# Designs tried in a protein design chat: VHH binders against p49116. Part 31

Target 1, 238 residues: p49116
Amino acid sequence: EGPLLSDTHVTFKLTMPSPMPEYLNVHYICESASRLLFLSMHWARSIPAFQALGQDCNTSLVRACWNELFTLGLAQCAQVMSLSTILAAIVNHLQNSIQEDKLSGDRIKQVMEHIWKLQEFCNSMAKLDIDGYEYAYLKAIVLFSPDHPGLTSTSQIEKFQEKAQMELQDYVQKTYSEDTYRLARILVRLPALRLMSSNITEELFFTGLIGNVSIDSIIPYILKMETAEYNGQITGAS
Key: E = the ipSAE of ESMFold2; O = the ipSAE of OpenDDE; V2 = 0.75 times the mean of E and O plus 0.25 times the DockQ between their complexes.

## First folded at step 1 (VHH)

Design qC10 (framework vhh_7qbe_3)
Fold by ESMFold2-Fast, scan of step 1:
Structure qC10 (fold): chain B 238 residues (1-238), chain A 119 residues (1-119)
Amino acid sequence: as target 1 above (238 residues)
Amino acid sequence: QLQLVESGGGLVQAGGSLRLSCTASGSDYAMGWFRQGPGKEREFVASISSSGGYTYYADSVKGRFTISRDNAKNTLYLQMNSLKSEDTAVYYCAAYKGSRFLDTSEDYWGKGTRVTVSS
């Protein structure tokens, strides 16, 4: 049978709201994050193995792992997003808010810790110089996680994850043949993704959602989105 | 302080159309429509990002309702087509400026506009 991912699944190109404002605002952050989230879910939808699992399983998988996919996307697109600038601005604001006693100190410290973990993750991926193929397979390993509660077809999901791991190993050993320990350094990074709170990610990047609307609530809509609607979301609705 | 004022509600026959409007004192907000039918909790209908580039719909209204905005006029719209009796509700406009950690976000609500769909 063919590979789990094709060259089309390696391509991951984020189109940013143009241009970055001189003074960062929540509008720009939420638009940028929404584009990345939509791109990430469109990427997942395009995988034949993912489609083969069926709609209910697809929704459950993405609900379980969207934060991990999004975080990998942030690392992969950090340069085009100027993510370090965005995070530095948020950290400075939060530090000032703690000192001025404007927000709950405990909650702000949780958010600050989350941002520092995110910065460290993105920096580690940058230092490893993770390429497009490696990102694609890391996303596939995260997507095809059989260990989330409530999943059906767990044996099939596990087989797809194992296929992703095997193909990543083959790629790394072939492409970086002189670096015997590269695969181990890459894989050791993945557990950190599960320590990051999806609720804090949602609050930092998706606060443009309102009322009872949450990432969990919109995932089924994004996954069912028609191609024209999808293109509107990632390029802007004109 | 943000103020939201809804308009366009009224009585309409099943299968008909209505357009709701919400005028806001500012344009930097993600916005949406929620509704509350008789004896029910307030439910999500549709939302739109501050730019207008991203829209989300409840499954019950998808394909029938269209949310849009005109940021030059600080106005949010909900175009409602193929109305059903179960769409009868008070429709509320809501705005959310963004991250509460940036001390810029509070949910703002209008007082609502009543839509009654008769058979």
Scores: ipSAE 0.012, ipTM 0.293, lowest interface PAE 9.0, mean pLDDT 82

Design qC11 (framework vhh_7qbe_3)
Fold by ESMFold2-Fast, scan of step 1:
Structure qC11 (fold): chain B 238 residues (1-238), chain A 118 residues (1-118)
Amino acid sequence: as target 1 above (238 residues)
Amino acid sequence: QLQLVESGGGLVQAGGSLRLSCTASGSDYAMGWFRQGPGKEREFVASISSSGGYTYYADSVKGRFTISRDNAKNTLYLQMNSLKSEDTAVYYCAADRLKYFPSGQDHWGKGTRVTVSS
């Protein structure tokens, strides 16, 4: 019955691999993305409401929404990641591949459209100057989505989503009292997250580090990691 | 039609050294080494930028392995020192190409086998 999120859930600090290579490569991109994915899963695990749903429900929720959580994380950490530099390098590679007729033009167009949607989303969040509390609540709204196929405990999930929405509303109204339409401007950004393909996200960010296993298959392992194992992953020590 | 040809594998005693080479037909991409041990998934070992200015290593090989390249010869190297039995694997050379298709092919070459005896 207390608040859904505490001040500890607002903290979201990504540690990047160092140094950034002169020419971006799949291994650097995938290591950076994996650190963000692990940070996002660790963030979700720390929420008491999430823990209360039980391991099977937790796994199903994260499998359904990891791409949405990851994309919000990309937007939140865009500056520390130098995301614009990473995306520019990918676009340059794709444009060179089109000119050399090495890849299907239709597939490249699909991937480039995904990158443009991602850039548009990140730019809109930056323009709105979304703060740490707002990001925490947006991630919670996405995490506690009751409408994914195959979910159990949907009534409890919906209750937690509604609580996240109400706490976000209370925060925005108190903190940005002069901006009557801020909450509406923030919330209308969320549907775009579901238009972004998890398969394309996986191909762009995870090909070099995950090997031949899917993100779907590793999620249960990440969620069960002990704190020491998680810390090892974010430092690259594991 | 990028071709990668690995060489330099063999049998070596624990604590020994071995140098792997990989020759590539023209590319302007980062390159790396992967390995696959018996009953294990293929894992990352080391990578190097196209200029050679930046390198990245898996934690299991940091301080023991050194990746380098000769751009004039379009050849990638992996100097392996202080070899352990855990380093026994088939080592694959790969060019850094972003995979934008589910069926995208990696040019892993045929691999070169490294066996470390205890």
Scores: ipSAE 0.000, ipTM 0.162, lowest interface PAE 12.1, mean pLDDT 80

Design qC12 (framework vhh_7qbe_3)
Fold by ESMFold2-Fast, scan of step 1:
Structure qC12 (fold): chain B 238 residues (1-238), chain A 119 residues (1-119)
Amino acid sequence: as target 1 above (238 residues)
Amino acid sequence: QLQLVESGGGLVQAGGSLRLSCTASGSDYAMGWFRQGPGKEREFVASISSSGGYTYYADSVKGRFTISRDNAKNTLYLQMNSLKSEDTAVYYCATWGKPYLRSEEYDYWGKGTRVTVSS
């Protein structure tokens, strides 16, 4: 009966590491990305509907969708992150790797295509001028996806996704009444998130963090953190 | 060659504080603290990623211990507050491994620094 998300769940404030180095490096990029990832997981944890699904289901959902949540977060926080500058630094690093014959041309092509898709996604969201409420509900639609393999409680997850879709529709119709097709334009952006490789996202943004450990393997530990400890992570220790 | 040197151990009363340091020349990887108490196996205490962006703690030390690193000085720290008798152990600095894996999966270890909590 109550709304899926409250005003607290609409608020999404990324605090960047400071100071920004004169020359961007993998450590700064990885710390910035880590803060966004932790903020995204903390956001998901704070949703009562998400908590109600239980720890095992919570872990499975976040493992399935972390890349989609992270990419939406990159688009939402593109300005505060100076994402274009970060992507330029990554491209420069990749070009240096080609010059030193450290990476195959095929791999560089795949990574550059991923960067292009990411830029295209972020640009489309910026052109639509997606607001904080819309981002919150898009993240909820992505989080409560019942169609990932291996999920339990799929009927309850589907119910929460439908509730997210309904509340987004109500918001858009009320707030942007002048633009009859706005909701459709927003929703058709979501399939592109599933075309972006989580492995390439991990390589681009998380190379400097945790050796050969995947984001998938650390998710259960992040979700189990106590609230005070978790808040310390999302504000960053820099 | 990678070298780890721990310092800062000593005798302290229950409820007291100590700060351990580990100098780690040339480590670009995750680092952590482990400890081994009398008659016990080596156990994980805390770890920190190469960037400092991720930290992990054993349940027994959460809220009392803080891990940090200064990459410019190649130094790892463990701030230990509200010390208990069960914290008595030799504390080891370790590098190159997954931050939450078992101690035997880390590649490089220091010689250890002894912490004794009385009463």
Scores: ipSAE 0.000, ipTM 0.107, lowest interface PAE 19.0, mean pLDDT 79

Design qC2 (framework vhh_7qbe_3)
Fold by ESMFold2-Fast, scan of step 1:
Structure qC2 (fold): chain B 238 residues (1-238), chain A 120 residues (1-120)
Amino acid sequence: as target 1 above (238 residues)
Amino acid sequence: QLQLVESGGGLVQAGGSLRLSCTASGSDYAMGWFRQGPGKEREFVASISSSGGYTYYADSVKGRFTISRDNAKNTLYLQMNSLKSEDTAVYYCAAGTLREWLKQSGYDYWGKGTRVTVSS
């Protein structure tokens, strides 16, 4: 009983590392991305429905969807992050790598296609002017995806996803009553998230933080962090 | 070149406490503590990000040791509580140019170490 998400789950505030360097570097990009990743995992962990599924299911769900949650977070926090500036710097680096023949043409093509998909996704969300409630429910829809391999409790996960869809519909119909097709336009953006490679996301945003350890490998440890430690990660404060 | 100097080592009774310090010539580094016991390889103890916001601990020290830093003083600390005889080791301060809080190895700069002996 009660709504899937409370007003506290709509609040999603990214605190950026300060100061922003004059020239973007790997450390700044990785620190910014890690804060967003931790914020996204903390957000998921705070949902009562998510907690009710149990630790093993929670770990499996986040391992399956962290890239989708992270990408939604990038879109939602694009202005705070100056994401367009970060992506422009990465593109410039790739163009220089082509000139120096340091990367294979196939690899550069894959990375450039990923960046174009990410830019297109963020631009579409910005053009639709997706609000905080809509982002919260879209994140819930991707989190409670029952169709990932190896999941248990798929019936309960599906029920939570349907509840998220229903609550999003109610919100959009009430808030954007004059835009009959808004919900459809929002929902058709979600399949693009599954076309985003988690390996390429790791390479672009997490190289300086993760090293030889994958995001998949650290997820169980992040989900077990105490609240104070979690808050330290999110804000960069003690 | 970055220079690291450890201090605070000594002899302590089992169940006791000791605080190690490491003074660095700079503060823009992720930092960590490693130790090497008699006849063993160096092992990871704890790490902390350049901002101090991220910490990571080896399972053997969780709940007993606390890593912290004071960037204004360019000093790293390791507060060791509930010391055991197996904590006897030379403790090394390490620093990395990238965030190393999730890594248990691969630090670029190392101190010369400070010896901790836990009597039982």
Scores: ipSAE 0.000, ipTM 0.142, lowest interface PAE 13.1, mean pLDDT 81

Design qC3 (framework vhh_7qbe_3)
Fold by ESMFold2-Fast, scan of step 1:
Structure qC3 (fold): chain B 238 residues (1-238), chain A 118 residues (1-118)
Amino acid sequence: as target 1 above (238 residues)
Amino acid sequence: QLQLVESGGGLVQAGGSLRLSCTASGSDYAMGWFRQGPGKEREFVASISSSGGYTYYADSVKGRFTISRDNAKNTLYLQMNSLKSEDTAVYYCAADKRFYLGSEPDYWGKGTRVTVSS
C-alpha cells in the first residue's frame, strides 16, 4: 500500500491576495480565508487513501472536520497570512460594533472567547515549532476521524487514522530523537480543535460570502471542482 | 479588464415573466444579480458559481427567479417569473474573481431597468 502521505502532501503553500489593503476589510479577510479553505480541501483530495473512500464518504468527512483542518491551516500559515493583523482587525471591528450597539454584548463575548482560543492554539503550535511533516500528519489524523456521526466505512477510516498516527510517530522519533515526549505534547493539542465552533469561524472569516452561503453547503462543490477551476480560485483571484 | 453587458430589461405586467441576460468578456467568474428599487439600497438577488453547479437566492425571489449560465457563450441569465410590483428596480450584473460572489463584487454592469405594472 505504501505510506499514507508522500512528500507532495507535505507542501502547503498559501498564496495571499495582492495587494494587501492599507486597512483590512471583510472582503480581503474572506478572500484570504477562502484561499486557505480551498488549499486545505485540495490537499485532502490529493491523498490516495481519501480518494479510495469514495465521493459520499469524502464529502461527509470534510463536512465534519473542515473547521479543524482550517484551524490547523491558520496555525501553519499564520506568518504568511499575518494572522495576528487579521485577528486585530476583527477585534477592532467587534469593538466598534459594541460602541454602535449593532451586536449583543453576549454574542461579542462569545466571539472574543473564540478568538482567544484560536490565538492560544496558534501560539502553542508556534512554541512547539511544528514542522511541515508534523502538520501534514496532524491534518490526516483530523481528516480520517472515524467518530463523526453518520459516517459509513468507519473501519476503513479508522485504519487510515491509525496509519497516520503510526507514520507521525515514526517521523517524530527519527527526526526529534532527543525529545522523548514531543509526540505527546503535539497530540494533546488536537482536542482543542473540537472546542472551536465552526459557526463562529464562519462569522469571523467568511462574512464576505453573499446569499447566506454556509461552508457546509459549498464543500461538495469544492470537492467536485475541475482542477483548472480550483487552481483559478487559489492562485488567479488576486 | 472584465466588461459586463446586460440586456432584456423592460416593462412587464404583474404576474408576467422576463428574462435578463449578461454577457461577460471573460470566463471563470462567479456571477450574480443585484437590484436597486426606487428609494432603496442595492440588494442581492441571486448568484451562481463559476461552474454553474451552485446557486443562491434572496428569500424574496426564491421559487420565482432562476439563475443560470452558458459558459460556452460567457452569458449569465435571470429568468424572472410571477413578477410583482416590488420587483421594479434597476438590475445589475456582477462578477467576482473568486468561487463565490462577495458582498462587494469586483465587476459591475451598468444596469438594466425592469418595471412591473399592474
Scores: ipSAE 0.017, ipTM 0.443, lowest interface PAE 7.9, mean pLDDT 86

Design qC4 (framework vhh_7qbe_3)
Fold by ESMFold2-Fast, scan of step 1:
Structure qC4 (fold): chain B 238 residues (1-238), chain A 117 residues (1-117)
Amino acid sequence: as target 1 above (238 residues)
Amino acid sequence: QLQLVESGGGLVQAGGSLRLSCTASGSDYAMGWFRQGPGKEREFVASISSSGGYTYYADSVKGRFTISRDNAKNTLYLQMNSLKSEDTAVYYCATRYPGWLSKEDYWGKGTRVTVSS
């Protein structure tokens, strides 16, 4: 069988909404986050191993790991998104909300802790200077996680995860041969993704979505889109 | 205060088309359509982002309904094609006042759609 990922799976190019407002607002951030989410879903759909699992299984996988994929995408695209500026704007708004007594202090504390964890994760990835191949394989490792509750076909999922791990190891050993501990430094960053609340990520980045349209609820819809419709969503062309 | 006013409902034959409109002054946020059929819970139909760049549809209406908006007119539209008797419902327009962790949804009063077999 060939490699799990091809060179096309390494390409991950986020196109931001234009123009950027002088002051960041919830709809600009939601539009930016939606583009990243759709790009991440398109990336997952393009993997033959992912499609081979069948629609029920691959939908369940993405529902379980979308927050991990999204967070890796935030780290990978942090510069093009000006993520630090976005997070600063959110923090400023939350500080003002405390002063206005609009939200409970306990809830604000939970959200601020989440933002701190996110900043720490993205900063650690930046310091390691993770390249495009490494990001592709890290995303594959979190995508093919056999340990989420309710999954079927766990043996096949585990096989794909192990293949992703082996291919990452081979790449790192070949490309960064002088740094014996690089792979270990990269892999120990992954458990932090499981500590991030998907509900808080949704409230911070997708607060512009309406009604009971949670990310979990739209994932099946996104995964069923035709390629042309999907490309239209990514580019913002409707 | 934000006000939502739906229009365009009526009686239509199965296989026909109908266009709903919703006027919302002062909203540039995400908007959507929901419906409630006889003896049923209110369900999601379609939503559109503030820019109009992203749209989401319930599986039951995908390929038949098209959501769009005209931000200059503060108007949301739902183009309904290939209507079925199962589409009979009161259709509600909704929008969100976004805020970091302090959002509220605003609803219109609804417009009635009846699809005859």
Scores: ipSAE 0.085, ipTM 0.517, lowest interface PAE 5.8, mean pLDDT 84
Fold by OpenDDE, second read of step 2:
Structure qC4 (fold): chain B 238 residues (1-238), chain A 117 residues (1-117)
Amino acid sequence: as target 1 above (238 residues)
Amino acid sequence: QLQLVESGGGLVQAGGSLRLSCTASGSDYAMGWFRQGPGKEREFVASISSSGGYTYYADSVKGRFTISRDNAKNTLYLQMNSLKSEDTAVYYCATRYPGWLSKEDYWGKGTRVTVSS
């Protein structure tokens, strides 16, 4: 069989909502996050190996790793998104909206720590100067993780993950031959993804900063949406 | 107070057209249409971004249905053309995507569409 990923899977272009408001509001943040989520899910869907696993398995995989994929997407699109500004805005909104009856001190701490973790992760990825190919393979490694509970076809998933890892290794050796330990430096960043709470991510990016959201429940619908090009305006019918 | 009210449902012949509306008081989020046919699970139909600049469709309705919104009127629309019997369902509008499945308050009560052969 051919490679797991092709050059078409390297492209990951996020289009931000237009116009950008003078002050980042919760709506703008949510819209931006939604677009990234769609892009990430549709990226996964575009992988032939992913398609081969079937709809049920696909859904289960995405449910298990969507937060990790989303976070990698944030890192990859940090510049385009002005992520630092977004995060600052989120913090500001939180500070302005915090009421004793809404959030406990412990919860506030958790949320703030999560924001810190996100920022640190993205900064670390920027420092490593991760390129589009590396991001694509990292996302594939995360996507085809066989160690999530309740998955079917775990053997096949494992094979795909291994293939992703091998292709990444080959790419890094070829492209960054002078940096012997680059692969290791990249891979050791992955554990940080699993330290992040999907629930807090949902609250920060998808519910007006504080609220109850279930990305898990909508993933099947996202995966059924039409695949679109996210470079520019996306219209299903005009 | 967020309230979603669907309208425009009814009986239509196959090949016909129907336009659904959803009044969404207090909604400034991405919105979507879902449907539930007899004996079927609720399924995604279409969604639209908050600004209206981005639309997404299920493959089953692509080319036939058009989702749109008028934010000034706080109204979501679904233009349904070339209707088929399989389009028979109760159609629901939802707001605050992607969080709309988390709370019942983010959903309308639905409007019934029946397509006769």
Scores: ipSAE 0.008, ipTM 0.300, lowest interface PAE 10.1, mean pLDDT 86

Design qC5 (framework vhh_7qbe_3; at its last look DockQ between E and O 0.01; V2 from the best seeds 0.00; counts 0 for: pae E 13.8 > 2, placed apart)
Fold by OpenDDE, second read of step 2:
Structure qC5 (fold): chain B 238 residues (1-238), chain A 119 residues (1-119)
Amino acid sequence: as target 1 above (238 residues)
Amino acid sequence: QLQLVESGGGLVQAGGSLRLSCTASGSDYAMGWFRQGPGKEREFVASISSSGGYTYYADSVKGRFTISRDNAKNTLYLQMNSLKSEDTAVYYCAAEKWGRYLSTDYDYWGKGTRVTVSS
């Protein structure tokens, strides 16, 4: 069998909505997040191994790991997204809600901690200077996680994850041969993804756009969406 | 397509210093400097990661040259100190699209700027 990932899977280019408003409103944030989500899902879909698992298993995998994939995407696209600015805007919007007594103190704390975790994770990834290949493999490792409940074909998923891990090892060894522990440094970042709440992520980035519709519920539709349609929407939605 | 424009080249005496700049308009790339001397093949000089956290130098320039970048200004720099006659070359800026500062294959190249070190 050929490699799990090819150079085509390394490309991960996010196009931001244009123009960027002076004030980052909820719509802009949600649109940006949606584009990233779509990009992440379609990236997964472009992997032959992912396709081989079948539609039901694919949907289940993405439902299980979309928050992690999204977060890796945030880290990878942090610069182009101006993520720090987006997060600051989110905090500002949250402050308005606080003033209106719409949120409990506990909820505010949870949300703020989540934002902090997101920022810290992205900063940590930036510090490591994770490259495109490494991001691709990390996303693959996250995608092909067999430890989520309710998955079918767990043996095959595990094989794909192992393949991703091996290819990452080979890549890092070849590319960063002088940095003996680079692989370990990268992999130890992954647990942080599991500490993040998908519900809070959804609330922060998507509530303004999808309302009461859950990301979970729209994943099957995103996965069925043609890439060309998606690209067209990105370019035409101005 | 990323365009790279080098500047800062010129004539300098041995032992002198020169600072090269490279302007890159676009996304975040790993960046590098290469040079080609008279009658020589193009050779690696230095590279820097996307965020600037990692740098790598050819043995021939270690301790003398410093690569840096200002991402806010979209500019790559090469500070060259203690210049030698053998440093005479056309210096090229290059960008690697995957952020691999240790790559041997760069995707975009500048037109180069000439550095001449007189003895």
Scores: ipSAE 0.727, ipTM 0.876, lowest interface PAE 0.6, mean pLDDT 92
Fold by ESMFold2-Fast, scan of step 1:
Structure qC5 (fold): chain B 238 residues (1-238), chain A 119 residues (1-119)
Amino acid sequence: as target 1 above (238 residues)
Amino acid sequence: QLQLVESGGGLVQAGGSLRLSCTASGSDYAMGWFRQGPGKEREFVASISSSGGYTYYADSVKGRFTISRDNAKNTLYLQMNSLKSEDTAVYYCAAEKWGRYLSTDYDYWGKGTRVTVSS
């Protein structure tokens, strides 16, 4: 019983690296993206339902959905990140790389297509005027996805996803009672998250900080660090 | 820290019009106008979603006041028409941290701008 999410799970505050450089560089972009990724992992860890699934299931779940969570986070934090400015800088770099014959046209095409999809997603979320409660529940819906290959606790995950969907429905119907079709407009945006390549997201946002390791390979360590810190504070141990 | 600065208040005759502005140091907030008249508690006037797509009005001002925003300028507006002496108040700009334009509780407040309606 009890709600899947509390008001504490609505708070999602990204702290940007300071100061912002006069000209955007790979290190600034990667540090900003890393902070958003860590914030997203910490957010997931704070959900009691997520903790109840156990460490192995938690790791598998986040490995499967990190790109969806990260993209929702980009949309939610687009203004504080100056995401449009970051994407413009990346586009400018790609155009200069074509001119210098440093990157293949095929790779540039794939990256430009991804940037276009990301911009369309973020623009659609902005136009829908998604609030903090709606973002929290959309993140919970993608987090508790039972349909990823290799998951072992699918029935429990499905129950948590259904609970997230139901609570989002209740919130939207109560808060936006005059807009009968708002929930439908929001939910039809979600399938686009699965069409976005996690490999290209990784290349765009994580090359300067992460190096040659994949996000999938570091997720278990990020989740373990957050758990250890959280448990230390609860028990008073150091 | 979000900063909100109101302007446009002044003295106006009953039946007249006045436009209030509020400049914010950021966007992505649901925003609203509140007012406090002489000897009264602060009351809700109007609210607007972060995009400007949704608006909500107190019954006392519905049809007379229009809330709008220009997100390129980070500015909120309240167009007040058919002003009555009962509209005399200090008008406050407010922002809601999670974007809920139908919230009854607002998190950030300006210092206010005074509107006096004479007749």
Scores: ipSAE 0.178, ipTM 0.644, lowest interface PAE 5.2, mean pLDDT 86
Fold by ESMFold2, look of step 3:
Structure qC5 (fold): chain B 238 residues (1-238), chain A 119 residues (1-119)
Amino acid sequence: as target 1 above (238 residues)
Amino acid sequence: QLQLVESGGGLVQAGGSLRLSCTASGSDYAMGWFRQGPGKEREFVASISSSGGYTYYADSVKGRFTISRDNAKNTLYLQMNSLKSEDTAVYYCAAEKWGRYLSTDYDYWGKGTRVTVSS
């Protein structure tokens, strides 16, 4: 039946708003994150196996995993996005908000823990020097997760995930033949993605563009967009 | 609470120029211009950092419009050159502060100033 992914699915080019502002602001952060989200959704829906599952199944899968795909995208594009600078600025604001008694201590603790987990994940991926092919297969493994509640076609989804796992294994063995344990080291990082809160991701990266509307509520509309409209959202063009 | 007051709107022929102003009660905010054309949704035009060091433009106005600010006078400007009929809209001044990062969009809006570009 052929490979799950082709060379077109390895290409993952993020274009940042330019220039980076002297003071980070919600507009710059939200625009940057929005471009990554649309790039990630465009990537997912371009996969023939994803297309074959049908629109209702597609929506259910992306609603269940969008935060994991987004987090993998953050790790892959961390240098281009200057993610460490963004996260440091957020931490500074949170510390200022505590000192000025402007936010709930419980909420700030939740957000700080999330930032620490995100930094740890991105650092671990950078230390492993994950390449573009490996990221593409990791995203496919996350996308075709059969264990989410309420999914239909679970058997077919499981088959696609197994195919992604096999193709990743074959790629790593062929490309990194001298590193016997690379696949195991890579796969051990995936469970950390389930620790990332979609609510906090929305608050950190998306509140300025979305208002009170959650990402999972707009996913059906994002998946139905025409290709030209997608490209406009990814590049910030009108 | 920040107060924003726009001025400078009016009627102008296509190819002409206008300068919009927005007076603010403070200067430590990032600021921007938005517009809403007849029967259309509000759209982004341009923004500028609190220091004035960074500017951003919608593609439709890049090269024709210039955003600037004078922090000594707490005033935001939009110089609009080479105006087209598609630029006809109500133009709004808006401001945001980074300290509300966790929960918000633009915090403060003016009432708007009308710009009409005739053929």
Scores: ipSAE 0.000, ipTM 0.147, lowest interface PAE 13.8, mean pLDDT 81
ESMFold2 (binder alone), look of step 3: mean pLDDT 86; pTM 0.881
OpenDDE, look of step 3: ipSAE 0.402; ipTM 0.762

